VH-VL binders against Chromatin structure-remodeling complex subunit rsc1 (rsc1). Designs and how they scored, part 6

Target 1, 111 residues: Chromatin structure-remodeling complex subunit rsc1 (rsc1), of Schizosaccharomyces pombe (o74964r206to316)
Amino acid sequence: KPLSSLEARAKVIMRQVRRYRDGSGRQLFAPFERLPDPRMFPEYYQAIEQPMALEVIQKKLSKHRYETIEQFVDDFNLMFDNAKSFNDPSSQVYRDADFLKNYLADVLRLE

## First folded at step 5 (VH-VL; framework fv_lumrotatug)

Design d8 (from U07 with heavy chain L99M)
Fold by ESMFold2-Fast, scan of step 5:
Order: structure tokens, then sequence, then C-alpha cells
Structure d8 (fold): chain C 111 residues (1-111), chain A 118 residues (1-118), chain B 107 residues (1-107)
């Protein structure tokens, strides 16, 4: 049953972060939904030791590979940290990763 | 050597739907954010909208009620439909890529002129 | 929406001259500002992103500066191939908006 409770909580967190829109209505989460195409972004896979995206997190969750909610949150933080490591600080994706990482922390504190 | 190429009718009648296609070669549209922009003759650029990797879209509020952007990944094509056109919609239409969700366009198509006239 | 205003509308200059182009936003865009170059019959070309970061393959004579609401594009020594229209764009908030352009033409 702990797995069902973890999965239910994880789904709520995912939905809140994924659905976020800023004051202008922009979807911040869109670049994090799936991994970059390795044929188009080979330099990403050279620079990033552990690629992560929502599609990977969702698959791990469905296969019961998270033992704690902290492990689940760690994958989200890895995903945002990867984006901040690979992309220029002036880019929209860097800014959005930074914002969403802080937003995720707030979501966790409020729940 | 990614290339974007706009295509579609160069003439559209008032009240009809303007339909354009952006064909992406040398890369997968699943790896890009593709935007549509337009430029009326002798005027500046206007952002129309974007389609994300997921297929989700965002549109300029001024055009939102008339615009639909969609993609067909099997054909490597992004489509723009603008309904109920008037002479004010006469412009060169561009598709442009945003490779990393950066906020700027590093590659543009050549542009295609669409004239709205009877 | 954020309104972008460029000035002057036209600059008439000779090769070798230093030129500065201004872009003003109706509210702060926090340096999320892009410059493009457009020649007749061509699509725009990316010059500078993040107010001051030159794009790859763009010559060092192009530089950007500014913050808040006021931004400048500088060409230190105008070359014949630099005669074009220059546009600024903000990417701070949707909808993304462009200035009306500054035309740099031969004197």
Amino acid sequence: as target 1 above (111 residues)
Amino acid sequence: QVQLQESGPGLVKPSETLSLTCTVSGGSISSYYIHWLRQPPGKGLEWIGVIYYSGSTDYNPSLKSRVTISKDTSKSQVSLKLSSVTAADTAVYYCARDMYSSGWFDYWGQGTLVTVSS
Amino acid sequence: EIVMTQSPPTLSLSPGERVTLSCRASQSVSSYLVWYQQKPGQAPRLLISGASTRATSIPARFSGSGSGTDYTLTISSLQPEDFAVYYCQQYNSYPWTFGQGTKVEIK
C-alpha cells in the first residue's frame, strides 16, 4: 500500500509542476516533458552524465522504482539541474528550470 | 544543416482560411519548438504562436480565436491555419526554430508571401 | 503586452562609421532582449541574445548593452554588408513583441 500512497502523492506533485503557467500564460514545463533527440543534440549527451525528463520519471513511477518520495523529487531536481548546466543562463529554459525547481520546493512545503 | 521551408497558396480570399505548411529537413520537429511569425509589407514582425515537442501550443492573444498550429511528425511538418482572413492578414509568413527553448530564433525559413485579395 | 520602441527609424551612414541603435520597452524586460538583422527579401538573422551575448559567427563589431527598459545595439565600424533593418525583440513575457525596426542605409 505504501507504493500506492507514494504514487498518488507523486502524481499530484507532477500535475502541479507540469501545469504551471506564468502571469503571461506561458507553459514553463514544456521542454522537460521528454529527452532531447540524441541525433540532434549529441553535445547534450556528451555534457550530461545522467539525462532526465518527465517521460523517464513517469516510466520509473509506473514500474514502482521509487521507494521514497525523496527519490522521486531528486529526479526532478536532477532534471532541472541538467538544464541549468547545459544551457546559457540568459536562455528561457535556464530561467524556467531555476523557477520550477524553486516552485517544486514550495509545492512540497505546502503539502 | 537543418532547413525550414514554408509552403502553401500565395493568394487567399477574404473570409476563407489561410493554410501554410513548414517542412523541416535535416532534423526532427519532435526536437524543436517551431514558431510562426509574420511581417506585413513594409512593417515589423508579429509573433503568431508556437508548437512544443509535446504538441501543446501557445498563441498570441490577438490572434488566438483564429489560429491553429499543429504538427505531423511522420511527415516532419508543422501547419498553420488562420481563419476568417481579411486584407490585414496579408504578410510574409515565417516558420522559425527555437532549438533549446532559448527565447530566440536561431534559424528561420525563407518566408512565403500570402496576399488576401478577392 | 509589452510595447517595443526603436529609434531612430532611419540612419544614413557611411562605411567605417560607428552606429548605435536604441530599443526601449514599455516595462522592464530584465535583459531578455534579442537583436536581429534583416536584409531585403531575406528572413531575419540572429545577432545578439540576452541583451549582450553575440551569436556564433557574428562579427565582433556587433555588441549589445542595456538593462531594464533601455537597450542599445552598437556596430563599431560599419561595413557594406551591414546596411539592413535591425529589430529588437523581448522574450520576458507572452506575447513576444518586436520593435518597428531601425533602417541603416548608405548616406
Scores: ipSAE 0.381, ipTM 0.794, lowest interface PAE 3.1, mean pLDDT 88

Design e1 (from U07 with light chain S30D)
Fold by ESMFold2-Fast, scan of step 5:
Structure e1 (fold): chain C 111 residues (1-111), chain A 118 residues (1-118), chain B 107 residues (1-107)
Amino acid sequence: as target 1 above (111 residues)
Amino acid sequence: QVQLQESGPGLVKPSETLSLTCTVSGGSISSYYIHWLRQPPGKGLEWIGVIYYSGSTDYNPSLKSRVTISKDTSKSQVSLKLSSVTAADTAVYYCARDLYSSGWFDYWGQGTLVTVSS
Amino acid sequence: EIVMTQSPPTLSLSPGERVTLSCRASQSVDSYLVWYQQKPGQAPRLLISGASTRATSIPARFSGSGSGTDYTLTISSLQPEDFAVYYCQQYNSYPWTFGQGTKVEIK
């Protein structure tokens, strides 16, 4: 089924991106697991129009909210673009978002 | 404002487990990346490890076999356990916040001195 | 691991003087470098991130520069409250590592 195929493909993509570790063993995806707490980071919610994190993507996937794989990929790109918009280019999270966005593109090309 | 405070025994015997708690106030612990660091008296800083939002951890390879970091979100606490301690583990221990995985520490606890001695 | 080396170990200076502190990495850290100030009995205080970006509350007399393996912290006109130990830290590669510190003491 299209939905079963989409869910299976989405889970493979999500697993590959989430499990990535760099040459030093660092888990790059860790900052993207959850949304920042609005009470602790109100500046984030003032600056970012559409917050996104893996927890939101996983919920949408489990509720069958993605009609195409492109919509799923778009949410990952939004998540990384939000991090690059909010954070200083010298921060680890900015660098990691940039790397993972490119890595995601590579994962998509290689399947 | 966010405050971090370390607590635990100031004296630990060789071969025992060092156990410290970092209490976070002014915000939710689930919203922070909390790191543990240490500083032997009169010396430089050493990074011990981090606990992420998800609860996953990364540790300094030099300490990985002896270190466990965990969190209790209901108590707003992050715990550090370091097993099989020796005199080389004597240091001021700090917990520190990494704002949204920036790579630097914007808030630190005051530090707690742990002496390993018989 | 990346080894961070700071020099000199100690600087003895008078108020008003320019202070220059050096930090060298055993391999390039690509400007992923932080400076902290630590006063006796206190936790470190964030001064500069990303080699050159001053933290919000930090006076304009503090500046950072450098690239690759060599980095510098400069205090343009030393004030009495600047007596402290200064540490550099790299966040390019795990494990994160710190220099041994440079002590700035007042003559």
Scores: ipSAE 0.326, ipTM 0.786, lowest interface PAE 3.5, mean pLDDT 87

Design e10 (from U07 with light chain N92E)
Fold by ESMFold2-Fast, scan of step 5:
Structure e10 (fold): chain C 111 residues (1-111), chain A 118 residues (1-118), chain B 107 residues (1-107)
Amino acid sequence: as target 1 above (111 residues)
Amino acid sequence: QVQLQESGPGLVKPSETLSLTCTVSGGSISSYYIHWLRQPPGKGLEWIGVIYYSGSTDYNPSLKSRVTISKDTSKSQVSLKLSSVTAADTAVYYCARDLYSSGWFDYWGQGTLVTVSS
Amino acid sequence: EIVMTQSPPTLSLSPGERVTLSCRASQSVSSYLVWYQQKPGQAPRLLISGASTRATSIPARFSGSGSGTDYTLTISSLQPEDFAVYYCQQYESYPWTFGQGTKVEIK
């Protein structure tokens, strides 16, 4: 019910990253909301050892699975690194993952 | 094996709402980004908008005030509504798949011509 | 928005000839450029993404090149089945924009 300080801080970080829009108004975060469908992307699950998406992070947060904010941030970095590992460097999602990973670092630095 | 097919009325009256449906087979629309595009006679292709896995949307700023894209995952359908149509909205309308936000379209529907005329 | 301009509007060529299609952007698109083929009565077909990467099943006679604002699609030896309209698209900046198309017709 009441948010812990970790949970409150995590939600602020999550909202800032999730709601980012570039100068053209595009939502960069959209591909990271949910895990890829394993039936449509079996090669993703063969290539990626530890799948991660916002839906998994939100579930872990709601079940008090993060002991530190660093563990929460690690899951975001894993999510972006997975996208950069799986997708072609010329793809939109690769570019967006790279940008959002750097944006997350800035959000944390400027807190 | 993935197929996209557009459907809807081929004739719409000025000031009315243009309503089209894209039916996706061979895969779940909850696993794809589906975009709508159009091509007026004698002009290039124009991107209308996208619906993401989550159901959130982004639209071309030139059309944002008139356009709504929605999906019904139980029917495997994505819908396009464009309000207050004029003759300038006469075009072939396409739906297309962007697999995992690549920035390009690997599968397209065949297109459906919509004429805006009284 | 980024404006894409294709040239020429129409090319009339014989089978076996080399064909080059031009696509120019109003500003740099950083090689975030796609080529599509549309045959009469058919859906568009992805040919090349990232300016130069051929899509699966696309014949080796198709190649893409370019950088910055200027991009080219080349068909090294035109086949009868290559009669089609070709479109370029940028994905550098939202909204995504397309050229007007180049029609390749058999002479």
Scores: ipSAE 0.357, ipTM 0.783, lowest interface PAE 3.3, mean pLDDT 88

Design e11 (from U07 with light chain N92Y)
Fold by ESMFold2-Fast, scan of step 5:
Structure e11 (fold): chain C 111 residues (1-111), chain A 118 residues (1-118), chain B 107 residues (1-107)
Amino acid sequence: as target 1 above (111 residues)
Amino acid sequence: QVQLQESGPGLVKPSETLSLTCTVSGGSISSYYIHWLRQPPGKGLEWIGVIYYSGSTDYNPSLKSRVTISKDTSKSQVSLKLSSVTAADTAVYYCARDLYSSGWFDYWGQGTLVTVSS
Amino acid sequence: EIVMTQSPPTLSLSPGERVTLSCRASQSVSSYLVWYQQKPGQAPRLLISGASTRATSIPARFSGSGSGTDYTLTISSLQPEDFAVYYCQQYYSYPWTFGQGTKVEIK
């Protein structure tokens, strides 16, 4: 597919995942918008080999760094897997990452 | 060391807007999720809302129409505004930090009592 | 919303005693439960998250247990510095909700 079609599709996927709200109106995606500040979270950067957040994905997309939609999806999965790796399984952020990873898969399957 | 400190008027008249500030020192508010909570006299703690480091907000549905949380990163401050106050809004107000979006709070301010009375 | 109920409201105890504090949720919170300690005039302090995981620097005498709707905080041998108010909070479902607190005071 041409890059412009990939970028258009990627933006639709980003919008759906980012704007998700549960039955209570809660924004699950908020923790994934930006990378943690490395001066405040040095442990995160020691534990996580490839930090990822929406801001990084958006920059990669704007600079035409994705050749396939699969590479774009891989970065979203990496972002959620990083959260699940760093945080306790009982934490809200772990639960939200797990849910959103499955939600992303459903969004892709229903296209 | 990270420290959170609430400030604002201790007395607000009914129908006015309650305005509080949480000042964060020892760290950047861009790195934290800052929540506001309150405890009316003789009652339990109530979650008011949160501002994420992106600037997005979520509010308790019971308060959503009256609450605004905002931040000024240059001043390292998070503000709470609660409009159309009544005596039921009398409480000790806290700001608290959530480092990992875990849903629990590892650092709290000392709390500030706000009384709504005419 | 999920209603959290703590019992008893007040416990009068002596140092060295074992104490258990109860927290009940109106519906299952799947161990998404946290305990805080608040001493008079001080900010609340995180004790236990995920129903049973002690926070950094929290002494081993504090332990959490429970599942579903019923949770317990246990202090195996009460120390003078443990006299405080204890709160439970659920983070299973938005909005986050808290119990009314249990005051542990000197007999």
Scores: ipSAE 0.007, ipTM 0.587, lowest interface PAE 9.3, mean pLDDT 84

Design e12 (from U07 with light chain S93D)
Fold by ESMFold2-Fast, scan of step 5:
Structure e12 (fold): chain C 111 residues (1-111), chain A 118 residues (1-118), chain B 107 residues (1-107)
Amino acid sequence: as target 1 above (111 residues)
Amino acid sequence: QVQLQESGPGLVKPSETLSLTCTVSGGSISSYYIHWLRQPPGKGLEWIGVIYYSGSTDYNPSLKSRVTISKDTSKSQVSLKLSSVTAADTAVYYCARDLYSSGWFDYWGQGTLVTVSS
Amino acid sequence: EIVMTQSPPTLSLSPGERVTLSCRASQSVSSYLVWYQQKPGQAPRLLISGASTRATSIPARFSGSGSGTDYTLTISSLQPEDFAVYYCQQYNDYPWTFGQGTKVEIK
């Protein structure tokens, strides 16, 4: 089945955000690929009401669960906001989440 | 009280793969990232890589082609594999905890010396 | 990568003396700078994070200061247990990098 306009657009956005590399070649997106293991980090699941990671977003997209691009973007923002809520502001993951959230906004403005 | 303990062979032959395990024990861990670091005899510290709670990894670009870090959450263990070793890889290897991805290390293992020699 | 340079390489001091250790980054690390203490045969011990925040249980004689590219660790009155190698580390930019260390040894 051919991709819907929404699915095609979502994949372009996802590719741009996921593949971002800084001046040193570091790919900032790595911590956001998968959900934490609940056996090792049960406190994460107690603290975070709606866990989100790229693997969840990709699954929702493949199952046609997004009615609008805004819902897709909301899940990315939720993912970054969860990281900023759970991790210290001085942490690399917090800083990377903050940067990528702003980068996502820029990607959306330029498309 | 949280403890980290490195283990693995203390001698590795040139061209082989160095394999180490870090076991985390004691206390509750709400969220952490385990880093591997090394220190050649008489030299300073070098960061090797990190594994995030998600299982994703980042590696020092100087070592990226030779390094794999993985975890077994059921055993509370993080493993380091470094391929194609040479005498330059002789070092004390440490695992260290980064709680909440702060970028600094609050708990370290005692370190394990790995000598690369024929 | 950001290169961290510590100076001097070695300081020979007596108990009771005040010492300042320097750490310089090749580019700004925005106070995302950590100090560790390492004694022979031991793993490094966290002293100070965020350039100036003492870790739990670290004595008040240890203090950190600095901003941008230039940072210092000060020990106001050296105790016998303070003779060690001190390392600075930046966590502002990937990859994380360490200085080569300053050895504080007894005279």
Scores: ipSAE 0.006, ipTM 0.582, lowest interface PAE 12.1, mean pLDDT 84

Design e14 (from U07 with light chain Y94F)
Fold by ESMFold2-Fast, scan of step 5:
Structure e14 (fold): chain C 111 residues (1-111), chain A 118 residues (1-118), chain B 107 residues (1-107)
Amino acid sequence: as target 1 above (111 residues)
Amino acid sequence: QVQLQESGPGLVKPSETLSLTCTVSGGSISSYYIHWLRQPPGKGLEWIGVIYYSGSTDYNPSLKSRVTISKDTSKSQVSLKLSSVTAADTAVYYCARDLYSSGWFDYWGQGTLVTVSS
Amino acid sequence: EIVMTQSPPTLSLSPGERVTLSCRASQSVSSYLVWYQQKPGQAPRLLISGASTRATSIPARFSGSGSGTDYTLTISSLQPEDFAVYYCQQYNSFPWTFGQGTKVEIK
């Protein structure tokens, strides 16, 4: 029931990144909430060696699978890197992944 | 083969609420973004809003106070409600897919004309 | 919001001619620019994304170029099926906005 200090810190970081809106009011995080449906997007699973999304990170966190905050951050970076690997560089999701990866680094630095 | 089809009343009275449905087949609405757009007769396109995987939404600021977009995953349907309509809301309404949050629309419904008239 | 302006409003051309359509943004859209083709009674069809990337199944005679605020769509040899209205769209910032269209009609 009580949160570990790692879990408490991870939840704060997660909330901050997830709730980000840009200057136009747009939500950037929406594509990263869940894994693509493998029935609809089998090509994603053929191209991406280690799929990652917020739903996977949340499950790992609830099962106490992160020993360090760095491991938690690595999964977020993997999630954004997967999006940049799979999607066209001219796509909005590519740009959003790039921005949010940098934003995450800023959130960590400003703690 | 993803197909989108708009449906709803073709005539709405001024001050009432315009209600449209987009039915998606050949794919899951939980796997991509669905946008609503409109085109007044003889004019260009205007973006109305989007519904995301999570069910959260973003709307065009010019329409935000009047627009609600929602989805029913069990029926594979996305709904648009636009309140307090006037003659300026007369347009062909489209729903369209954004596959990977790309910023462009690869599949569109055929469009449905809604006329606002007394 | 970003205003998109297309020119000219109408072009009257014969099959085989080269045509260039212009799209200008009120501020830089950083090549986050899309071109669509629309025929009467039909929904728009995706032609080009990211200013220059041709969509799957779109013929090689269609090409896009440009940067910053100025973009062009070129059709190298106009075919009968190319007579349509062409729209540009920016996706650099919300709300996404479209030009008013350029009509390419048969002479």
Scores: ipSAE 0.423, ipTM 0.816, lowest interface PAE 3.0, mean pLDDT 88

Design e3 (from U07 with light chain S31D)
Fold by ESMFold2-Fast, scan of step 5:
Structure e3 (fold): chain C 111 residues (1-111), chain A 118 residues (1-118), chain B 107 residues (1-107)
Amino acid sequence: as target 1 above (111 residues)
Amino acid sequence: QVQLQESGPGLVKPSETLSLTCTVSGGSISSYYIHWLRQPPGKGLEWIGVIYYSGSTDYNPSLKSRVTISKDTSKSQVSLKLSSVTAADTAVYYCARDLYSSGWFDYWGQGTLVTVSS
Amino acid sequence: EIVMTQSPPTLSLSPGERVTLSCRASQSVSDYLVWYQQKPGQAPRLLISGASTRATSIPARFSGSGSGTDYTLTISSLQPEDFAVYYCQQYNSYPWTFGQGTKVEIK
């Protein structure tokens, strides 16, 4: 699979997941766009072995770091799993991460 | 298989409200974002607006003051109303599915021609 | 709003020829670009999304390429059923906007 084809598919998947809106019009993806500021949230970097956010995934994609679409998807799953690990199950961020992980699986299945 | 079908009057008088219905079969409108688009005869496509699964809407700023999109989930129908029509609103009107707000339309209705004339 | 410009307006070609259609955006659309095919009396048909990803059931002779502001649709060997109008659309920002179309007609 050529790299540019993988990049094009990855961008399509990213947009679908990023632009999802719930019943109130809320965009669930907002907390996942950027890594937490280490100075404001040092505990995050103490608890999470491999921080991940859309900005990191976009950088890896632009630097040709993904050999397969599966590796790209794995980073999205890592990002959501990190949120579920760090946040309480009753929190909105945990629930949103759980939903978006399942939503990503649906996007890939219908592809 | 998902199918979309537009219906409504083919003739509307100037200053009146254009009213169209999109009927979705083979899937639930609660799971999709449904868009309305139009194409004046011999011209290109124009995006009108979208209704999200929640019932929330977004409209093209050029049409926002005149357009309303709504849905009736029990009938699997999405409706478009465009008020204060003029001859410039004469076009083929399409409804189209956007699965997961992808930004492209994988299924379209066949289109319905609406002519604005006295 | 992003303005999409397609060129040329019309291409007159014979079956078997390679055709390349151009789509240019007034600002970068970051590969958030779609190609549609429309035949007379029909709704547009999705061909390519994300600049280069072929839709299901679309023949391999159709391919998309480009980045930033400049995109192309290529048909490697034109078939009789390919005579149609082709539109590009950006989905990088609302409102979504379309090019004016390129008509591929028989010579």
Scores: ipSAE 0.005, ipTM 0.540, lowest interface PAE 14.7, mean pLDDT 84

Design e4 (from U07 with light chain Y32W)
Fold by ESMFold2-Fast, scan of step 5:
Structure e4 (fold): chain C 111 residues (1-111), chain A 118 residues (1-118), chain B 107 residues (1-107)
Amino acid sequence: as target 1 above (111 residues)
Amino acid sequence: QVQLQESGPGLVKPSETLSLTCTVSGGSISSYYIHWLRQPPGKGLEWIGVIYYSGSTDYNPSLKSRVTISKDTSKSQVSLKLSSVTAADTAVYYCARDLYSSGWFDYWGQGTLVTVSS
Amino acid sequence: EIVMTQSPPTLSLSPGERVTLSCRASQSVSSWLVWYQQKPGQAPRLLISGASTRATSIPARFSGSGSGTDYTLTISSLQPEDFAVYYCQQYNSYPWTFGQGTKVEIK
C-alpha cells in the first residue's frame, strides 16, 4: 500500500529525530519511544493530561488519524513538553527533550 | 547539476490519454521524489501527483481516477498518463524534484504545453 | 482541501520600492508555506520555504514571515529582474495547494 505524501514526510521527520546521536553515540530519543509503565509511574498519568510517545504517534500515523502534518508535529511537541513538565530541569530527560524539540524545529526548517 | 526535461505530444484529442515523459539527468531518479504539476494558460499551479524513490505514488484526489505516474530507472525517466482528457486539461505540464520529501520543489523542468483540441 | 488566497492580484511598482505580498490560508498551515517566483515562459523558481527560509542563491532582499493563516513575502528594494508573478504554496495538508498569484509589474 503506498504512503500518502503526509505519511511519507512524517516518516522522514520521525526517522531523523529518532536516530539523532550525540558526540558519545548516545541516542537521545530512547526515553520517548514508549509511554511510561502506569504500574511503575502512576503519578505521571495523574500529572500529565495527554500522555504521548513515539509508539502512540506511530499508531496514529498507521491508522491515518493525522489530517495535517501540523497535527503530527503537535504530538511530537506535546511529547517533549510533557517530559519537560514532569521532570526536573536538571535531569537528563528534561535536557534531552529540550534539545530534541529544538532539533525537530531545525529538521522542519531543512525539509 | 540536476536537470529535468519534459517531452511528449503538444496536441491531444478529447477523450484520449495524455502521455508525457520527464527525463532526469545529473542524478538518479531512485534518489528523488519526482512530482507532476500543471498550469492552465493564465492561471495558477495545480499539483497532480508524485512518485517516490521507492516507486510508490500519491495523486491529487481530484485527478486520481485518471492519473498514472510510473518510472523507468534504466532510462532515468518518469512518465505521466492522464486519461479521458477534455479542454480543461489544457495546460503547461511540469515535472519537479523534491529532494527531502519536503513538499516544496527545488528544481523544475522547463514545462511543456499540452493543448486538448479536436 | 486548504484554499490559498493571494492579494493583491496585481501590484504596480517602480525599482527601489519596498513591496509586500500577502498569502492567506483557509485554515492554519503552521508555517509550512513556500514562495515561488515565475517569469513569463519560465518554470517557477523556489524563493522561500518554511515561511521564512531563503533558498540557495536567493538574494537577501527577499524575506518571508507569518504564521497560522497569514503570510507575507517582502522585497526590501525592488530590482528590475524582480518583476514577475509570485505564488504561495502550502505543504501542511494533502493535496498541496497554491494561491492564484500576485503579479508584480513595472509602473
Scores: ipSAE 0.000, ipTM 0.523, lowest interface PAE 18.4, mean pLDDT 84

Design e5 (from U07 with light chain G50D)
Fold by ESMFold2-Fast, scan of step 5:
Structure e5 (fold): chain C 111 residues (1-111), chain A 118 residues (1-118), chain B 107 residues (1-107)
Amino acid sequence: as target 1 above (111 residues)
Amino acid sequence: QVQLQESGPGLVKPSETLSLTCTVSGGSISSYYIHWLRQPPGKGLEWIGVIYYSGSTDYNPSLKSRVTISKDTSKSQVSLKLSSVTAADTAVYYCARDLYSSGWFDYWGQGTLVTVSS
Amino acid sequence: EIVMTQSPPTLSLSPGERVTLSCRASQSVSSYLVWYQQKPGQAPRLLISDASTRATSIPARFSGSGSGTDYTLTISSLQPEDFAVYYCQQYNSYPWTFGQGTKVEIK
C-alpha cells in the first residue's frame, strides 16, 4: 500500500526524533516507545489523563486517525508533557522529555 | 521518470581521492535527499552518507574522516569525494533517492564500478 | 553498529513454490526494516518498507512480516522473474546496515 503524504511526512518526523543520540551514544527516546504496564505502574494511569507513547501514535497513523500533521505533532508534545508532569524536574526522564520536545520543534523548523 | 546516474573515473590509484558525480533528472535535488552507497564485488551493501535538501550531511562513522558529500543544485548534481583510498574501497558505487528522509531508497542510479589499483 | 543476518544464503526452488526469507537484527529495529530485490547487473529495487508495506507496482505475491529482531519476506508463488538476490536493511539507527543477501535460484 502506498503511503499518504501525511503518513510519509509523519514517518520522517518520527524517525528523526526517535533516532537522536547524545554525545555518549544514548538514545533519549527509548522510554517513550511504549506505554507503561498498568499492572506495574498503576499510579501513572491515575495521574495522567491521556497516556501517550510512540506505539499509540504508530497505531493512530496506521488507522488513519490523524487529519493533519499538527494533530500528529500534538500527540508527541502530549507524550513529552506527560513525562514532565509525572516526573521530577531533576530526573533524567524529565530532562530527556524537555530536550526531545525542543528537538522536535527544531526538526519541524528545518523540514 | 526520475533518473539518477553516477559518473567518474573507473580506476583510482591507492592514496588518491575517489571523486564521483550523481546527476539527477526528472526531479529537483532541492526536494529530496540523496544517499551514497557502495557494494564490493560479490558482497553486500554499505551506506556511505547522505546530503539533505538543506545541504547538511551525515556520514557513516567508519568513513567520516575520509568522506565529503556536496551538491550543486543549479547543475542537479551531487558529488562524493573519498580520500586516501585503498584496495578495500573497490566497489560499485550507487547514488539513491530518499524522499522525505524515509530511510529507504525508491530510485537508484545504475551504479559505477570503481577499482582501486596501481 | 546493528548487524543484519540473512538466511539461508541460497534457495533453489521451482516456480509456483512458496518462499520465505529470514532477516535477523543484532538488536531491535522496531519495524524500521526494508527489503530490496537485486537482479544481476542491476541496482537494487525497493520491495517492502516498514517491514510490511509493499511498494508501488510490486506484485501482491510479495509480503513482509515481523517485529523486533526477526523479519521475513514471503513470495507466495514464485515466478521466473523473481530469481534475484534479496537484501534487508535497517534504518532504525545510523549507520544504516544491510544483510548479506539471500540468493533465490529458479529450478
Scores: ipSAE 0.000, ipTM 0.541, lowest interface PAE 14.3, mean pLDDT 85

Design e6 (from U07 with light chain G50Y)
Fold by ESMFold2-Fast, scan of step 5:
Structure e6 (fold): chain C 111 residues (1-111), chain A 118 residues (1-118), chain B 107 residues (1-107)
Amino acid sequence: as target 1 above (111 residues)
Amino acid sequence: QVQLQESGPGLVKPSETLSLTCTVSGGSISSYYIHWLRQPPGKGLEWIGVIYYSGSTDYNPSLKSRVTISKDTSKSQVSLKLSSVTAADTAVYYCARDLYSSGWFDYWGQGTLVTVSS
Amino acid sequence: EIVMTQSPPTLSLSPGERVTLSCRASQSVSSYLVWYQQKPGQAPRLLISYASTRATSIPARFSGSGSGTDYTLTISSLQPEDFAVYYCQQYNSYPWTFGQGTKVEIK
């Protein structure tokens, strides 16, 4: 099935960010694949106004809910910002969110 | 509430494949990363590998050619297979949870001793 | 791979004493360092993450400090239940690696 140019571009960006590995081979994106389990993390859903994860972004993309690439990027930034607001700056997930947010900006700039 | 339990044969013959299962209760294995670690008698811990939310895996380079980690979400189980075992693979094997790519393990199984001997 | 070295190998102490355990990395781990406690016949228990962040339900007598290559776990007043082996682990670089452990035993 043919993809819109927006969806094709979004998939390229998503793949680059998702597949990033640092110098040691560690996958930084793994915690952002899925929303936290509400039974395991009820406090997350109490603290975070707009939960976001790759699974939600992929579903929105498949249902043609993004009108611009900027809206797609906004959901990625929301996902990383949620991790940074919920987690302490000393946590690995906070640091990874911060790095990936900057990496996403670089990916967009190089296009 | 979350519990991890290792199971599998306590004795494996040299050259055979070591096969262990980690059963997760009180939570979904799709909600965390599960790691395998081992500890030879009287020695320190060695990281074996991890399975991520996606089912993708990473392995310790020292074991990469012999190790496979997989999961069955319907059974809430993570499996470890280590091929071509020798006496050096004798250890207590642990599965452990890493919640959110934290880099540390907050819940561990109690461990299962595997002896490699004829 | 990053090599983690713990010292001393063994400490013999009495309840009430202050204990300091050292962990050194062969290269900087940027505070991506964890401490675990392991008692005989048991799995390791998480004590401290990110060099100094105490895990839930861990008593205040446990504290961690350090940066770069050098890290320390301190128990301010040793309790009977604290006699155990303590391991440090780095999570800055794959493969994740552990120290060989420091055994804290009763005098």
Scores: ipSAE 0.058, ipTM 0.693, lowest interface PAE 6.5, mean pLDDT 87

